# VHH binders against Uncharacterized protein F13C5.5: the designs that were tried, part 9

Target 1, 168 residues: Uncharacterized protein F13C5.5, of Caenorhabditis elegans (o76565)
Amino acid sequence: EICPMDKHAICNTGHLSCTCSVSQEDEAPVPEISCNALIARDLETGNFPVVSVEFDLNNSAEALEEFPEDAFRDKISSSLRVDEEDVIVLRTSCVGTDDTLTIQFVILKKDTNSSALPFAIEDLIDAESIATRMKAMGHLSQIANLDVDTIEYTEELVDLEFEPSNLE

## First folded at step 25 (VHH; from k79 with S30D D52N)

Design k86
Fold by OpenDDE, look of step 25:
Structure k86 (fold): chain B 168 residues (1-168), chain A 119 residues (1-119)
Amino acid sequence: as target 1 above (168 residues)
Amino acid sequence: QVQLVESGGALVQPGGSLRLSCAASGFTFDDYAMRWYRQAPGKEREWVAWINWEGDETSYYDSVKGRFTISRDDARNTVYLQMNSLKPEDTAVYYCAADSDLYENREYWGQGTQVTVSS
């Protein structure tokens, strides 16, 4: 069962690997830096433009124990014809209900240096444009065998319970 | 100068078949994924089928699955929609569209062709 998450979730790979979900049940230290460290969020509000995908886990996710991130990124990559490495997942969240999973992600511009952290808005493809494109395509009703309920543009990131740091 | 021109629309009886064509010009056809969508009178436009750049991946609207087939011929800059077992509810203006990669984020649409399914 994907939700609730019993463990911290790590998203992305390589140097972009980060904690995208904090589990209240997991007493272990957060294994990676917060995904907040990947982006230059608004200093006052904490907001950052993202694409938000909400999945309905009812009838589609019973066999899955965790979010199939690789399959998700692959589907996004193949459907939009962007490099999979440019798809950056920032949040995986079960907040609110155990029947829904929210994924928030951004996509790097083609000329963005992926090591130039934190990413600013100008380093990313416009999230509203991405969401609009995804909606217009119409065929993204399922991603990674999960039923897509909504695709939205939002500037509101789902909260992490705390800001993890592995520096100490 | 970019053009997508649909053809093949007609009046057919229920259970009949049609093959729509969409001829593209004015852009690099193989750099675009292609899709069909339709709009019935008084209804919202809805997507029908999608085919990726390479032509090896397709998707369909649930109501047309098993009956419609999208294909592309890059040599002829043409995308097709084979429609079998047509139903009255398939009556609509059918449009083809071309989608670039997201980096470029370009979309082009045709003018549409009328498909009418009626006894």
Scores: ipSAE 0.743, ipTM 0.893, lowest interface PAE 0.5, mean pLDDT 92
Fold by ESMFold2, fold request of step 26:
Structure k86 (fold): chain B 168 residues (1-168), chain A 119 residues (1-119)
Amino acid sequence: as target 1 above (168 residues)
Amino acid sequence: QVQLVESGGALVQPGGSLRLSCAASGFTFDDYAMRWYRQAPGKEREWVAWINWEGDETSYYDSVKGRFTISRDDARNTVYLQMNSLKPEDTAVYYCAADSDLYENREYWGQGTQVTVSS
């Protein structure tokens, strides 16, 4: 098991501690607040524009025991030269497999009040522009010692609530 | 007026060395990270090397690691690519590029310099 996701994950982002992933197990350990609280999602669809980074864990020498949120934020902020507090991680998920980790995030515009929740799209740097720039940067083929498989713009957040899965 | 001007491209034999230069003007050089790309005939541009704003972090494409070195001289507003152990596969037009921080999100490209590795 390269990505043992039998418990929920907590992210410390946007001056908030919130649930950013839920286990694929039949138990749903949902804490008081989800990271949906950080963002003003689309009224009609629940969509929100994010940058989605998928990691290929098959070549990892070490089993992933915790989501690498702090290392991820550090690398993103240094590579794009933005303040670390402006990097807002919304999701960390092993998307139904043990060998793929997905991190979804947004970046606040300069001088945005990072405590004024929820963030609207207008508070954020255009996610498609971020993804385009990150793809053009060749040095982001590895982040936090994990191999990057894809960097994409999307409006579909990874589902945070527990859903039935193929059990046993 | 922003300019990036590459120079130093030449014809060299396999196993040889070249040093490319990219002279920058019209912007605050210290505020930009620098990259080298290359484009072989009929192929897409390929990233080669990157150096951060302070010059203390570098990264390289796998096929050039250990052979190429990127460096910067902020006093001369110049980024360099030292290329050693050159192979025919390194034949390309080499471009430099400059990236601002993400808040400004600016990118500049040079016009390129030809490197040819042939016996």
Scores: ipSAE 0.553, ipTM 0.748, lowest interface PAE 1.1, mean pLDDT 81
Fold by OpenDDE, fold request of step 26:
Structure k86 (fold): chain B 168 residues (1-168), chain A 119 residues (1-119)
Amino acid sequence: as target 1 above (168 residues)
Amino acid sequence: QVQLVESGGALVQPGGSLRLSCAASGFTFDDYAMRWYRQAPGKEREWVAWINWEGDETSYYDSVKGRFTISRDDARNTVYLQMNSLKPEDTAVYYCAADSDLYENREYWGQGTQVTVSS
């Protein structure tokens, strides 16, 4: 089952690969830098505008042991016609529940240099606009074969439950 | 000037069929995914069908799956909604919408066409 997560989760690929979830059940060290390193969060609150997708796992996740990130990013990219590489997952979380999975992500602007880290708000498509677009589409009730419960804009990032080192 | 003009709405009996058309002009049609929405009296507007830019991917609201078919003809800048096995609950004003890629984040809407399913 996807939740609870028994392993740390690594999200994204290449130079954007980062830890998007830390599992207390995983005895292995956190293999990558925190996804917090990808974004210029508010220094006081730690907040950052993101799109948050909550999945209902009760009937849709029986065959999955891990979050199908590739399928998720593919669906987002195909539905919104953005480059898959511009879809950046920042959080995967099962905190507080075994039947729900929360994914928080952002999308780079078309001209954003993906190598220029951390990403500022100006480097990203407005998250509220993304959420609004996704909700308006209506057909995103299932992403990566997972049932979508809610899509929302939020500035509150889900805690990683642990702050891994950003040093490699 | 950007325009989406729906047509084909009519009064039909339950079990009947109807084909809606939406003619687009004033923008590059191929650069937009197309949607059908509907709004019944006293209800919120709800999505009905979606077709992607290339026309090879479609999605439908659950209640219309198997009955409705969305398609597009880029040569004619037109999107269609074939509605079969119509039910009274399908009665609504049907709207056509065009969605750009998220980078541009543009959308256009038609004025709608009335579909009434009644015996």
Scores: ipSAE 0.723, ipTM 0.885, lowest interface PAE 0.5, mean pLDDT 93
Fold by ESMFold2, fold request of step 26:
Structure k86 (fold): chain B 168 residues (1-168), chain A 119 residues (1-119)
Amino acid sequence: as target 1 above (168 residues)
Amino acid sequence: QVQLVESGGALVQPGGSLRLSCAASGFTFDDYAMRWYRQAPGKEREWVAWINWEGDETSYYDSVKGRFTISRDDARNTVYLQMNSLKPEDTAVYYCAADSDLYENREYWGQGTQVTVSS
């Protein structure tokens, strides 16, 4: 079952690989740096503009054990016709539930140097514009065979319950 | 000047069929995904069907699945909606829309064509 998560979650690939969820039940060390390291969050609030997709897992006939991130990225990139590599997932979170999954992501502007971390807001396509377009596209009622409940712009990232550390 | 012009709307009996067309001009049609929406009097606009850039993936609102078919003809810069087994609930103004890739983030709408299904 995707939720509740019983292990830390890693998102993205290559130099963008990062911890997008931390589980207190997982005794293993966090294997990657926090996805917070990819973005230049507001210093006072920790806020950063993202697209937030909430999935309703109650009606899933399939007993998935983990979030199908590659299928999610493929659906987003094909629906919006952007490069898959520009879609960056920052959070996968059950928000303490077993029936709701929240995915938060951003999309790089065309030809952004993905090695120039951390990304500022100006490096990213406007998240409110992305959410508005996704809501207008009626065919996103399912993504990666999961039922979409909401698609919203927000500046509030889901908390990583404890910010991951890769120290020693 | 970008234009999307819908045509083919008519009065039709329940159980009948109708084919809508949306002719596009003023942009590179092959670079756009195409959608059909509809709006009944006093209702919000609702999505009907979507077809991707190459025409090899389509999606439909549940109430029209199996009855409506979206298709595109890139040589004629036209998207179609074949509507079969029409019901009174399908009565609406039907609009086509075109979406560019997100990097350019352009959206165009047509003016609509009226479909009326009644006995």
Scores: ipSAE 0.522, ipTM 0.771, lowest interface PAE 1.3, mean pLDDT 85
Fold by OpenDDE, fold request of step 26:
Structure k86 (fold): chain B 168 residues (1-168), chain A 119 residues (1-119)
Amino acid sequence: as target 1 above (168 residues)
Amino acid sequence: QVQLVESGGALVQPGGSLRLSCAASGFTFDDYAMRWYRQAPGKEREWVAWINWEGDETSYYDSVKGRFTISRDDARNTVYLQMNSLKPEDTAVYYCAADSDLYENREYWGQGTQVTVSS
């Protein structure tokens, strides 16, 4: 099962590979740099505009042990016609019940140099616009075989740390 | 000027079939994914069908799955909605929409065509 997360989660590939979730159940060291390193967050609040997708794992994630990131990015890429490599996942979180998975991601602009870190807001497609478009596309009710509950624009990044309430 | 013109809407009996067409002009049709929406009086607009840029991927709203088929003819700059086994619940104004890639983030809408399913 995807939630609760019993291992640290690594998201993205290549030079953008980063830790997008930290699990308290995982005693292993964090294997990658935090995904916070990919973005230029607000220095005071830590906020950063992202698209937040909440999945209902009930009856949709029984066969999955981990978040199907590749399938997720592929679906986003194909549905919005952006390069898959431009879809950057920043958070995977099981905040709340074990039946809910939250994914927070951004998409690079076409001309953004993916090697120029950290990404500023100007390097990314407007997250609110992305969320709006995704909401308008009814065919995104399911992504990577997971049922989409909500798609939202938010500037609040979920905590990388594992939620104690989800501990078994 | 950009135009999407729907046609094919009509009054039909339950169980009947209709084929809607949406003719596009004023933009590069191949660069857009196409969608059908519908809105019944007093109800919210709802998504009906989607076809990707290449035409090899389609999606449908649950209530129309197995009955409706979306297709596109890029040579004619036209998207179609084949509607079979029509139900009274399918009564609505049907709208065609064109969506660019997210990088450009363009969206165009047609004026709609009335579909009425009634005995």
Scores: ipSAE 0.702, ipTM 0.875, lowest interface PAE 0.5, mean pLDDT 92
Fold by ESMFold2, look of step 25:
Structure k86 (fold): chain B 168 residues (1-168), chain A 119 residues (1-119)
Amino acid sequence: as target 1 above (168 residues)
Amino acid sequence: QVQLVESGGALVQPGGSLRLSCAASGFTFDDYAMRWYRQAPGKEREWVAWINWEGDETSYYDSVKGRFTISRDDARNTVYLQMNSLKPEDTAVYYCAADSDLYENREYWGQGTQVTVSS
């Protein structure tokens, strides 16, 4: 596989730091909570509206050991002219695909209190609007030196097969 | 009243040069990133070039890199597209567009200017 994420990944920083990837069952307990804790998902389906970016790794000149989140966040925030702190990554995963890296994220509305968790849909900029605008911006065909295959609105989050809790 | 008005489109010989202008009014130009798109007959619009609100970052579609240059003059509320080494494949209607920050999430388009490259 081109995507060498052999264990869970931690996304975001500070009080929003959380586990955002599929993890192996036999890993040591993670000191970070699931990124599911950041968002008020649908009670029955677990769905939540996000922007989903799929990278085609077949043509990448470099092997990835870790997703370059800081470069991704920087490019998103500079292209859409939003605060970097408002870009929240919820998922990074290669699992379930043959050569695709999937990143799912949301963006907080201006002046949202980021300490008031979990975020409801109303706290976030409309994900379909974000995806539509990003598709219209032709220069996002490459982000963080990775080739972008698709940018889509979706309500289907990549599954987290491990949801660690440090409270037990 | 928001307005984007493209100008400078013309008939030009292959290998020639042309400079397009897009004059903006009705909004704070410095708060908007600017783009050029083009649409050939029977085809969908395709992106050509982008410049951020500060003017310190630009991007280009691969087929125009090295031939086209986007620039902006904030004092004149105008974005430019300098087109050099023109080819018949560059024949299209050229549009400019303006994008606000995502919090306001506004997008404006001009009506286009015709560029024809033919001998």
Scores: ipSAE 0.548, ipTM 0.756, lowest interface PAE 1.1, mean pLDDT 83

